# Ledger of designs, part 37: VHH binders against q8pxy1

Target 1, 323 residues: q8pxy1
Amino acid sequence: MMDPQIERKLIEIMRVIHESDKPIGARAIADELNNRGYDIGERAVRYHLRILDERGFTRKHGYAGRTLTDLGENEMNDALIGDRFGFVISRIEEMAFRTTYNPETDKGDVVVNISYFDKDDFETVIELISYTAHAGYMISPRVRIFEEDSLEMSLPPGKIGIATVCSVTFDGLLLKAGIPVEPAYGGILQIENKKPARFLDLISYSGTSIDPIKIFMNRTPTSVLEVLEKGEGKILANMRQINSSAYEMTGKILKKAEKVGLAGCITLGEIDEYLLGAPVETGKFGAAVVGGINGICALEETGIEIETNPISTMLDYQTMKEI
Short names: E, the ipSAE of ESMFold2; O, the ipSAE of OpenDDE; V2, 0.75 times the mean of E and O plus 0.25 times the DockQ between their complexes.

## First folded at step 14 (VHH; framework vhh_etentamig_d1)

Design xe1 (at its last look DockQ between E and O 0.01; V2 from the best seeds 0.00; counts 0 for: pae E 10.4 > 2, placed apart)
Fold by OpenDDE, look of step 14:
Structure xe1 (fold): chain B 323 residues (1-323), chain A 125 residues (1-125)
Amino acid sequence: as target 1 above (323 residues)
Amino acid sequence: EVQLLESGGGLVQPGGSLRLSCAASGFTFSKYAMSWVRQAPGKGPEWVSGIWSKGGSTYYADSVQGRFTISRDNSKNTLYLQMNSLRAEDTAVYYCARTYVTITKGYTYRWFDERGQGTLVTVSS
């Protein structure tokens, strides 16, 4: 175990790198850290960067400096859980921008959540996630499994990782089509008779520093298992707001996405009208999307211990397999 | 590699009985729900019966309810289908299928990722 002080410095270095729009050099990193109250020299930063490189958290771009790898970004996010305050929208925007998947060509990256669970629960996890996905309460039935020996992800001993498609993928798809999407709300959606009924609780993305989905996850208010069993219960869902000018195009894009398994859109609202009880701004329409982690919620409801990092990283959608 | 091997099919008279077996290998059998699916000549696949991984819950299509019984022996990695009071309309190739979904009250969710080669059941006078 590395010295906690060293680890903290590494995290701060990663933060600086993450905040940079371009590769950043050691000197610039040192300067920024000093501005933040860290007394650290360029040499020390270089030393730490080597550690980060060895860990696969950073990528060197010659003299231009370093950027974070997906692994590094995940690590940073995990470490900065306490500092995630205020960066949720920024994170969503970033990940949406990074989305490159094209449903027409079936190529590109999607946004994923990463979850970790005990390897002994593997079959159960796969079964329930598959069940949940095919019931229509996940974004996609495609997942990616990471085993302990995976070079792509650092897993705790005895754990398996699973990537599920994040709802932010829709933001990305729309954005790539030139459609701005506003994260409006995360909330608890009531399902009645296997149909969306209404949002029971909503948290505005603009009003919180924490991901609404994460907030609700911690409150464990979902009853996904009940929804699966009886067609009645509570799931996580998001709402996006989109300018009315993009109504038709949005619909087309979502239909294309659905054909490739990205079927997490519940419904589009009417222009200037509330959607499932959620308010919509004038000149916009709502898009309700299932929470990408509903499968995980279902697992948690069974008592399975699972750790989840929402909006974790990007994966090539073609490498994800339907389960 | 996942393997499912069906057996027990054959020719029977109407009103007769057959017992199908499916030997599973290549995966943790006890962790998966299993189903029987059949396909009659000229028809699409039809779900017949399902059983949960622990063997406690069983489900049947309306067409076979009361006549067929699904069971499993996890210690032997084997799925069974007891078919009684067979009818001509039961003629089909019967497949054992690994199931990732289940039947719930009001609606059945099914998805089959693996199945065997099937065993033919012919009911004829």
Scores: ipSAE 0.009, ipTM 0.302, lowest interface PAE 9.2, mean pLDDT 86
Fold by ESMFold2, look of step 14:
Structure xe1 (fold): chain B 323 residues (1-323), chain A 125 residues (1-125)
Amino acid sequence: as target 1 above (323 residues)
Amino acid sequence: EVQLLESGGGLVQPGGSLRLSCAASGFTFSKYAMSWVRQAPGKGPEWVSGIWSKGGSTYYADSVQGRFTISRDNSKNTLYLQMNSLRAEDTAVYYCARTYVTITKGYTYRWFDERGQGTLVTVSS
């Protein structure tokens, strides 16, 4: 995107094309944009459509007009996600609501992150994720592997997918017990002598459209491998706050989760107190939980190419196996 | 609660055509991209075609490009696949699937978080 004003017009035109239930022509696009308050003529729309065609974002259907290509749908969808205020917090709340896993019956769905990597890196990926999880820096040592023959996923040749449990699963367990959970912060947590020391950086989930965990992966490097090796360093963690009336019940539920391998809760705070330097509202207590992708962070620190879609979907926990 | 019900499969001669339907319920259909995925006997699953949530853009595997047409009617919560010029290698169970799509580093990744029971298409003389 070289000129911001041109790119903005391209995105707005793509939005109209995306919202159409049929191929749409330049005149109709211009009319719709004018109905939305934009002052743009048909000639200008045709100019921008030529740019979209050249970039491979639109497909012409003769005189019927244009639709978006696969590449165009992906580009427009990324732009829409970037425009959505509060997307991350609503996604967290939705996935917590969809959590059905019951530690007492060992049945139901948990929230997962899905990562993708080259088949040639399989052994290293599995070894480091296993080590990180068993050291207590992931939510669970249970994972699910997806290969080219999976019915749940279509992968390019030579790629493997791996699902790891997301910390939002704890929010879902608590919600099902009648305990509302307020996601508060994602952060970088300092580990000293194998113990949590303090949050070094925090981003509120409130008012952000980008997952704070992904922001930290790009802005503030972790040192999960150093933590694994020496007990010193930086990990991803998040903090949620819970009404003080649920203090004892929360502890009981998290203890039950630990018995089935959901052991990523680092610390429950005291009522009305900051937790590891993170603010907590009066009448509430905090719960700090490791980031579900700390094993991925360790892999990135080694130079392996691995990509993650956090808070991806729901999986039946019984289909996930300890590694 | 989420339900996807495929129909329209059957036996057809090579060169013939079929139209598959998928009735969706239990979720807001218009919020989701949808795909057809097929699995031939003894083979792994193959993504066949996909369509964005609003119906404006369609996508096809190379093996079916130009022969198959995906469409949707969001007012009826229904996904369709028109299959023309059918070949023996199109024989498979066809599944309707709710889809997430990611394109990165030159690869396209499709996650199917809900899938129907499938409908059998047999192309044989």
Scores: ipSAE 0.000, ipTM 0.486, lowest interface PAE 10.4, mean pLDDT 81
ESMFold2 (binder alone), look of step 14: mean pLDDT 83; pTM 0.828

Design xe2 (at its last look DockQ between E and O 0.31; V2 from the best seeds 0.00; counts 0 for: pae E 12.5 > 2, grease 25.1 > 24.2, SAP .676 > .668)
Fold by OpenDDE, look of step 14:
Structure xe2 (fold): chain B 323 residues (1-323), chain A 125 residues (1-125)
Amino acid sequence: as target 1 above (323 residues)
Amino acid sequence: EVQLLESGGGLVQPGGSLRLSCAASGFTFSSYAMSWVRQAPGKGPEWVSVIWSKGGSTYYADSVQGRFTISRDNSKNTLYLQMNSLRAEDTAVYYCARTYVTITKGYTYRWFDSRGQGTLVTVSS
């Protein structure tokens, strides 16, 4: 039996490969692992990839890198049964912790999603994002635009980047106030007559290794455009659970946030009661929050090609501008 | 407030060496990867090098591989770039940047949420 430490690294490498929709190279894997807290170089990753290859868990695609085989997927799933539920939550917790924005002082960092699109689609993107945000289906109407000549990020040629505020920002705000927040569900929320009606589908954060929002983006089409046009359709939304002891304080914090444009909270539930059809644990209440990427979903519905990285990084909220 | 201050730039002859420094403040320096990025006159920004938070992993652009060395001293909140065998094409304003890395759809993106004012490096005979 290999050193448990080595086995853990192998599993993490497999996870990174699994999360990629394309073959991924050793360098990229190393970068991602280091971003996740693993101090590992490209050479070491190559060494581990050879082990995975020998075990039949990975397939080589020349210079493009590796993908998981069916065998690899199964092995990863078996190995992660205990850990799968922890990774997404851990990421959320990490980003929540890094949130420093204070609505009272209007200073600090928020969690953002990063999306990339063709520069020729710029006007359409800005228009639709603005419209979606002001309709109340984004976390904030503030965004940050990154052009090709910007030093703020490396962009592919001909692409523009846009940062939108992520729902995890609310987790961060509450955490900063000393309120623990539990990610419960991501799901599809039915909108009727411009009001939230019920969750149509839910995925528990504790039941998946992938962000539920990302899963729904790929599996179930939203109809954000229909919501915008007719007041009826499907959007992405999250559900948080909070201890009942923090009910009043949570409400106060959310009200403060709304004043500064962070208005993504749909509604708070009653203690010990279902919220919009989602179950809530005893001693807790639910908080429903719009998916921060609903604007992106709207764009995708128009046929615009856009790449999105949810829960990507932190930005100073003051540098983000209302559009 | 995050602050980054680059220094060490100047005029050097081809084949010469220069060492850049970046003083960081306003955040937990040791918790972040740090990059050097440069911008030459009339050109777009170019990533040069990155060092991860623990200092154990470093990466370089192909254009500087084998010539430049990135390092950091977390006790001093300082980032360094040792530049050897300098060429005319290395002429640029050099920036240090707090760095995040993300992978999506097979692409690696480097995100710089903070940078300094830069320091000018001119390589000329």
Scores: ipSAE 0.029, ipTM 0.264, lowest interface PAE 4.6, mean pLDDT 86
Fold by ESMFold2, look of step 14:
Structure xe2 (fold): chain B 323 residues (1-323), chain A 125 residues (1-125)
Amino acid sequence: as target 1 above (323 residues)
Amino acid sequence: EVQLLESGGGLVQPGGSLRLSCAASGFTFSSYAMSWVRQAPGKGPEWVSVIWSKGGSTYYADSVQGRFTISRDNSKNTLYLQMNSLRAEDTAVYYCARTYVTITKGYTYRWFDSRGQGTLVTVSS
């Protein structure tokens, strides 16, 4: 078993490297850790950096210092996101609670995912996200673009950010109408003949600090392009369950949301029935909703470098434009 | 409802000092990293400083390092920016923001949830 003190120091060193906007050296890391109240010297930091290098989490840049590798970035990013809530289901519930969007007034905040890409890919990104959204495989065709001059976002040179609506927005709409929603699963959903067929894999939201959708994005390929081209393939989707007493009101609310372009609900299940193979508790029904990042999955399938933080923040829906 | 209210801006001469405040409500303040972001007339926004939720870890943009000090009082739900040795180039509207940070593939991405009107700092003789 690894010494617990060493593992704790490795995590803290990765956090400092993660937070740096440039390669960072062992002395700068030690100084920063001492500023945070850790009593550690440069030599000890170098020892721990060797361990991180051996694990594949860091890469040397000679005299300039170290950065996190893609593997290290993913692990540190998940740890940073999870620190505030401890579990992703708690974050989902908080974001749903903070949803203020009202489909009748077209005012208020929605939950968004944020993705980042090279500006040279802009036209391809916009075109494919638009196509995917209008085909019904995203929550909304409205997006928001963030460039270097955005007050909401500080971007490296040559990068653009795009906000796409997160499926948790539906949870928030229902909650504001007095309907509690229980997030149940994220999954891979098979599409056959342009219709949802069955969930091929599921990860429960219960007890995880990492969004199942993000896990699937990094570990299990989708085929969203195939779905768009021929109506066959795999998309990201998630499933929530709702008390049966709200069945008709849920349907009415989701139909109102569709009128303003929030049309990513695939299926409402029947009361007391599994939905597309996903378990649903007695006294409840399921609602399957597309992942708000299926357009991003399609882009990754084309080979475009794009990075996504699911369930990132709240954004005023009026500032988002249909593409 | 999340609220962030900036105050403390004003007109000061070069070399002077000013202390900005941000009153926070509608969320658990002690659970969030907080930043100051500024926007000078005719320029893009610039991140100034961040403080982590416990108040021990602070970071600064190179342009303000050694002159500005970010702090927070979690018992009062208040974020502060002490600004010393002010220069004309520090003239801007200053916003406080809840902050989310990722570093991916050698790039740093910062999201700022800035909901206030900001507070104007003018450094002029």
Scores: ipSAE 0.000, ipTM 0.380, lowest interface PAE 12.5, mean pLDDT 80
ESMFold2 (binder alone), look of step 14: mean pLDDT 84; pTM 0.846

Design xe3 (at its last look DockQ between E and O 0.38; V2 from the best seeds 0.00; counts 0 for: pae E 6.7 > 2, grease 24.21 > 24.2)
Fold by OpenDDE, look of step 14:
Structure xe3 (fold): chain B 323 residues (1-323), chain A 125 residues (1-125)
Amino acid sequence: as target 1 above (323 residues)
Amino acid sequence: EVQLLESGGGLVQPGGSLRLSCAASGFTFSSYAMSWVRQAPGKGPEWVSGIWSKGGSTYYADSVQGRFTISRDNSKNTLYLQMNSLRAEDTAVYYCARTYITITKGYTYRWFDSRGQGTLVTVSS
């Protein structure tokens, strides 16, 4: 509560509890979350645990700590999270499979992130998201806005929702074309003179139970605003690996996507070559894509409180409007 | 394609009961939380009740707590809403909706990515 960065999602606490083979205490939970890039204290964890207890999602085992109840397990299974427990790649694959959008016909669904913020920040949010998108640091300039009276979602009083296009949409587009895409890394990308320079830090999707992008959001501050203002700074970006056999087709698909506003691909690498300092497997090439939530990062950098669920759901891209 | 078809609505006297049903198709029903939402004439939409994918966890709006019961049969891909002690203010079109739920900073957010055409419930003497 003392630090806005501390309390993003109760589900992350539940995740830690779920992954434990025994009851786990608040301190241990906090430590684990910190190891995962979440800056959170034991006191804050205790506060959230009380909430979970009240909701019946967790069970106390005295000083040993807490476990999840069956209800808690169900909550996790049904929860809207960007990275399902221990199955981040699986979530990406699922959402990629669900992608139906065709740039040629301009019909179908794309993967979106959902963010929530105070309605009083609406004008600022729209302005900065628009600016960030048009600067090329989002996947698409199209968004959807959800108000309190929307039938599409239930929001706490005074909150507004915004959907932004997720980078997984590219995975989906390629997959639809018959091209397998491997999530390789999430990382911090250095921008110099308005150009991508190199990845400063990388986390492999393999071996983590948390989306690397989510980890970096909490661990390493971005400087998207500096990038926007000065052309220099740090943004979130992803890297995919694709089999070399699909090099030409991938390029074609990305070009088509760009024409309809899906322009989040930073660059393609050469076959068998490192891309922006990130390793690439033999027989593959890299594709670097901007983090779809860079606009949100920019907002956070201004001090606006905003909650984000990456890789949340699917939306008809035609219903999303350019801002 | 996701399809949701509500049924069971109708005219009922105050204090009466109705049971709504929602037939789901086009997706793995048992993998998703579901909700009932309603919209009264001249009012905005209102979340009524939710249930987790495997059952066991149910939630209700304060306005219907103790009167309505949500349930599901995953073997039949059907969602239900038992409505008892109906009041005039319960008059609305009722929709079933495929639901995603997230808990952030102690708040519960519900996303409805699909819903049916709705069924009308009229409570009148």
Scores: ipSAE 0.046, ipTM 0.394, lowest interface PAE 2.0, mean pLDDT 86
Fold by ESMFold2, look of step 14:
Structure xe3 (fold): chain B 323 residues (1-323), chain A 125 residues (1-125)
Amino acid sequence: as target 1 above (323 residues)
Amino acid sequence: EVQLLESGGGLVQPGGSLRLSCAASGFTFSSYAMSWVRQAPGKGPEWVSGIWSKGGSTYYADSVQGRFTISRDNSKNTLYLQMNSLRAEDTAVYYCARTYITITKGYTYRWFDSRGQGTLVTVSS
C-alpha cells in the first residue's frame, strides 16, 4: 500500500495531464498544481511521473512532455477519483475576507477576475464586454486595462490584461456587514424571455477540487450572445446560501450595492426553498448571482482567443473605470 | 489586513551583497506563491524572482539569474532574497508580493498583489 499523499499527488498529476490539450512537461505540471494549491516542486513531479510511467499510465513525447495512455485514462476514470478538497471554498472565503469596498464611501478593494488577450483584438474585447456588462450579465461595468508590465502584473509581449469584477465581491460585502456566506454551487443558468428560468447544471463547491467555473468553461459552453440577441440561452451563474436570520439585511445590502453599479444579483430565494432548481438547506435562503466573466464567455463564443483566471486577486475599485 | 514588510535594503558598492527580507502576516503564507518585483527610478517595474508556496521551485529573471537566490521560511512567514555580485542596474525599490500565475498556450502571466512599502537598494560608487 502506497502512502495516501503519494496516491493523491498521482491522481492530481493525471488530472492536469488529462486536462491539457497537448503534451505537458514536469515544470508546467508543477506550476499548474501550485496554482491549484498543491505544494509540489518540479523535482517531485518528475518523481511521480516516473511512477506513472512505470505503471503504464503516461507516455513521454520527447521534450514536449507527457500524455495519458489508454490505460491511464481508464484508470483515472475507474479508480482514483475519490479525494475531495476544500481548496476552492477556502480560496473563495479568503477573497471574501479581503473585500474592503464600502458602497457608502466608494472606497476599498473588490475581487476581480483577470483575463488576457491579444492586443489586436482590443476594440472587439472592449465593445463586447461593455455591451454584456450594461445588459446586466456582469457584476460591474468597471474594468481595469493592463497594457504593459505594472506593479500588479507581468505580461508577455503583445498581450493585454483586463480585470473584471468577480461575484465573490458580493460575498465580501455581506461578510463585512457581519453576514457569513456559504458558497454552494456554480452552474449554467437558463435564461428564457430575458428572465432566469432554472439551473441546467450544478457543481457543488464542496464536492470539487477544481473551480466549477473552469469546469463549465471547458465542458458546457454558454450562449451569452444568444441571451443578448434573443433573450434565450445559457449564462454562467453561481448560488450561495445564507442563514435565514439575515434575509432582510442581505436584501438591503445588495440593493445599496446596485445603486453604485454593482449589479449582478439575479434573485434572492425564499427561505427554505430551492432557488431556480438548486437545493438550499433548511434554515437558509439562496442568492443567485451572474458569473463575473459572462462577457469573456461571449467573446469566446465569437472565437476570440482570451484566457481567464476566474478568481484572481483584489483591486482598488477606484482604479477601475466604466466602459 | 494582508501585510508585507520589506527590509534589508541599503547602500552597497558594485560587487557587494545584500539580503532582503519580507515579513508576511494576515494570510496563510504557506498557501501562496511569492515574488520579488523591483522598480528602478524613472523606469517601469520588473519581476525579479518567484518561489512556489512550499519552496519546491524557484524562478529568476534573466537579468539576475545566477546572482540572486530567493527562499522562504514558512514557519516564520518570511520571504528572502539573497543578492550577490550587485551591479549599478540593480538599484531599485524592491517589493515582495503574493503571486498568481496563469500558464496557457505557451504563455506565462503573473499577477501580483500586496507588495508592501518596498525597500530601497542603491548600488553605487
Scores: ipSAE 0.037, ipTM 0.597, lowest interface PAE 6.7, mean pLDDT 81
ESMFold2 (binder alone), look of step 14: mean pLDDT 82; pTM 0.822

Design xe4 (at its last look DockQ between E and O 0.32; V2 from the best seeds 0.00; counts 0 for: pae E 10.4 > 2, unsure alone 64.3 < 65)
Fold by ESMFold2, look of step 14:
Structure xe4 (fold): chain B 323 residues (1-323), chain A 125 residues (1-125)
Amino acid sequence: as target 1 above (323 residues)
Amino acid sequence: EVQLLESGGGLVQPGGSLRLSCAASGFTFSSYAMSWVRQAPGKGPEWVSGIWSKGGSTYYADSVQGRFTISRDNSKNTLYLQMNSLRAEDTAVYYCARTYTTFTKGYTYRWFDSRGQGTLVTVSS
């Protein structure tokens, strides 16, 4: 009996509280949410804070406001993990719907992840993303770079943004061809001898829930650099389920996307079979796709400070250039 | 193809008013937050104002707060900027943009998809 819109507001309120270094009151929370572009008043915030209190996620400190409890901090940690990997199903559905890219004309918008880093790291970031993309562990070798004077991006001083193509673009392509796609799992995929072996640390998508998905993903970090060097290691990958009646057409659409540089499908499963250890429902088949931020994962493995907003926005694919 | 066509710019004296319009096509206008972004000659771009997809919340840069009013008519796929009490510092090319906003680690990041040529506003005696 969950209401996704109420749960979203609860998560955003907890996010503001989580980011505060001191107890924070309802008016300050409402002001901060409005500064972040949410249309919510102080009275509505108080309503949601009562829900958070009743769930045990917040603790009131008199007129000083509220902090998160240990339970609330754990809930936020799970939500932050989900946001990092872009496993919020409603966001996936929205961005897939907004996809307008047409492989036949090479025109239209694709879904991107945007990452932010210090300009001093520019050469290292570009080199490693290029290396990872051309090794086949990203959705596309096309990127878009945003600098401080870009009309397209507001950036803090000294930061550069980079857009990389998100795997949800494939969901959008299939949807526009009349093939509904069920995002099923995100996770870590083991690579052995340069081949996919099995999914590790799977996180299942919730149909309508915004609750964070399992914390097991942070216990099995990626090793994209090891995959690039040795053909052994762990990468990000996602799995979709698709009705068996679309099997042949799905293959044709993905092959067509590959011809225009959208080449992140690792494998298309057989009907009614598990795919690389991930469950697939009867009457369906799976499609495994590389994570769009594997190049960013490789950068984090080197210790570079880089921040990613997964499933960030839409970009015109023609404005993205091969790196 | 996404199109954003700005209009309503021109020459105006200090203290005057102008109303900018942006005609949108090629996408579902009511699903997108929108912004006005301006760029004066020889300067970097400046976000001016934003409005959520449903029109419920509006936001303004400090430099224009109280003087400019953003609005939208989703039935006409049109974005507006009413500019009052204009000053020489408001001289710029004004661009209409689809806006994506994300919040991470205490920062608000805004992406602006400006597809038009903009409309020139010149405030001069």
Scores: ipSAE 0.000, ipTM 0.438, lowest interface PAE 10.4, mean pLDDT 79
Fold by OpenDDE, look of step 14:
Structure xe4 (fold): chain B 323 residues (1-323), chain A 125 residues (1-125)
Amino acid sequence: as target 1 above (323 residues)
Amino acid sequence: EVQLLESGGGLVQPGGSLRLSCAASGFTFSSYAMSWVRQAPGKGPEWVSGIWSKGGSTYYADSVQGRFTISRDNSKNTLYLQMNSLRAEDTAVYYCARTYTTFTKGYTYRWFDSRGQGTLVTVSS
C-alpha cells in the first residue's frame, strides 16, 4: 500500500512537470522527486496527478504523460514563489526587516514557521514540541495554535495550525541593531553527547533555488528523537556569517534574546575560523542556529503527517505562549 | 514595505451591491495570490474568496458562492470584490490579504502574511 512517507506537496509534482521539456509520466515524476529527496512512489504520484487533472492544472497526453496547462503554470508560479532562484535570501531579508521584536521591552513581531496537522494529533504535537523546545533544539518554547479560520490563515476542516519561531528572527534582531547578517548555509548537524559536533551536510543559500531547510526536511534525514532520547543524532541547523566588527555586539544581543526564550543560537565561531566544520569567509565569524522546525521534524519521525511552511509570516511574540 | 489599502465599504440595503477595492504596494503584486477575508462583529474571521496571481483560478467560501466575484488588475496593482445580493450576515470588516497557498493530499492551506486595515461593509434596511 501507500508508503507512509508519501509526498507533502502537489506543488513539487507541478514543478517537475514544468521543468520537463516534454510530457512526463508518473514514474519519471516519482523518480525525479526521489532524486530531489522526496520519498514518493509512482502510485502516489498518479493519485496526485488525478487531483491536478481535476483542478485543470495538468493536461494528459496519453502514455507520454502530463504537461502543465496555462492555469497550472499560473498557480505553480504562485505556489512556488518561495522556491524561485534567489527568492529565499530575499525572503529572509524581507522577514528580517519586518522583525520588530525587542527583547528589552518584550514587544514586537517575530518571524514564524507555520505547520498544519490533523486535530486528532493535537496532544502528541503539543507534547513533543514542548519536549523538543525545552531540550534546546527549537528557537523558542512559545507557539501559537490556530484551530479555526482566522485573519492569519484558512484551514481545511479538521486541521490545526501551529506557529513556531523561525531562526530568521535572529537575523531580524541583529539587523535592528545595525548588524548585517548573511545567510550562509542550511544543514544537518550531528549531535554527540548532547553537544554539537559537526555539520554533516551543508547547502549554501546562494547556490540553491530552494530553501535548504525545505530540502533537508523532504529528505527526512534527521533523527531528532534519537537526540532527545540518547543525546546523539542529527538535527537541522542554520549557519550565518557576520562581519568580525560586530562580534561583541552580536554576543550581547544573543544573550538578551536568550533571556526571553529565544535561545536557538548554538554557538558563535571564532573570527576567520570554520564553525562546526562549515567554512567561514575571511573577516567574518559564524553563527550556528538550530532549525526552528526541529520539533516538527521530531513529529514527522513519529509518523505524524505535518505540512510545514518555513518563514511564513510575522506574529506578535506576546501572543505566542510557552508550551 | 508591503501595504494593502481597502476601500469601497459602506452602508447598503439588503439585496444591494457593493464593490470593494484593494490597492497594493511594496511588492510585486502580480506574483502573489490574494484573498479577501472578513470579520463580523462578535464573530471570528472568515475566509471569503481567493484568486491566483495571473487570474484564471478563483475560489469562494460557500457562504458567498454565486453572489461574490473576486478579480484583479495587475497593471493597477488592485484587487476587487464585487458583492451582489448582499445580506445582513455579510456585514463585516473586509480585509484584503497577500496569500500563500500549499496543496497536500487534496487539501488547500492558505496563510496570509500581510493584510490591510480593512473596510467596513454594513448591510441593513
Scores: ipSAE 0.308, ipTM 0.687, lowest interface PAE 1.0, mean pLDDT 89
ESMFold2 (binder alone), look of step 14: mean pLDDT 79; pTM 0.812

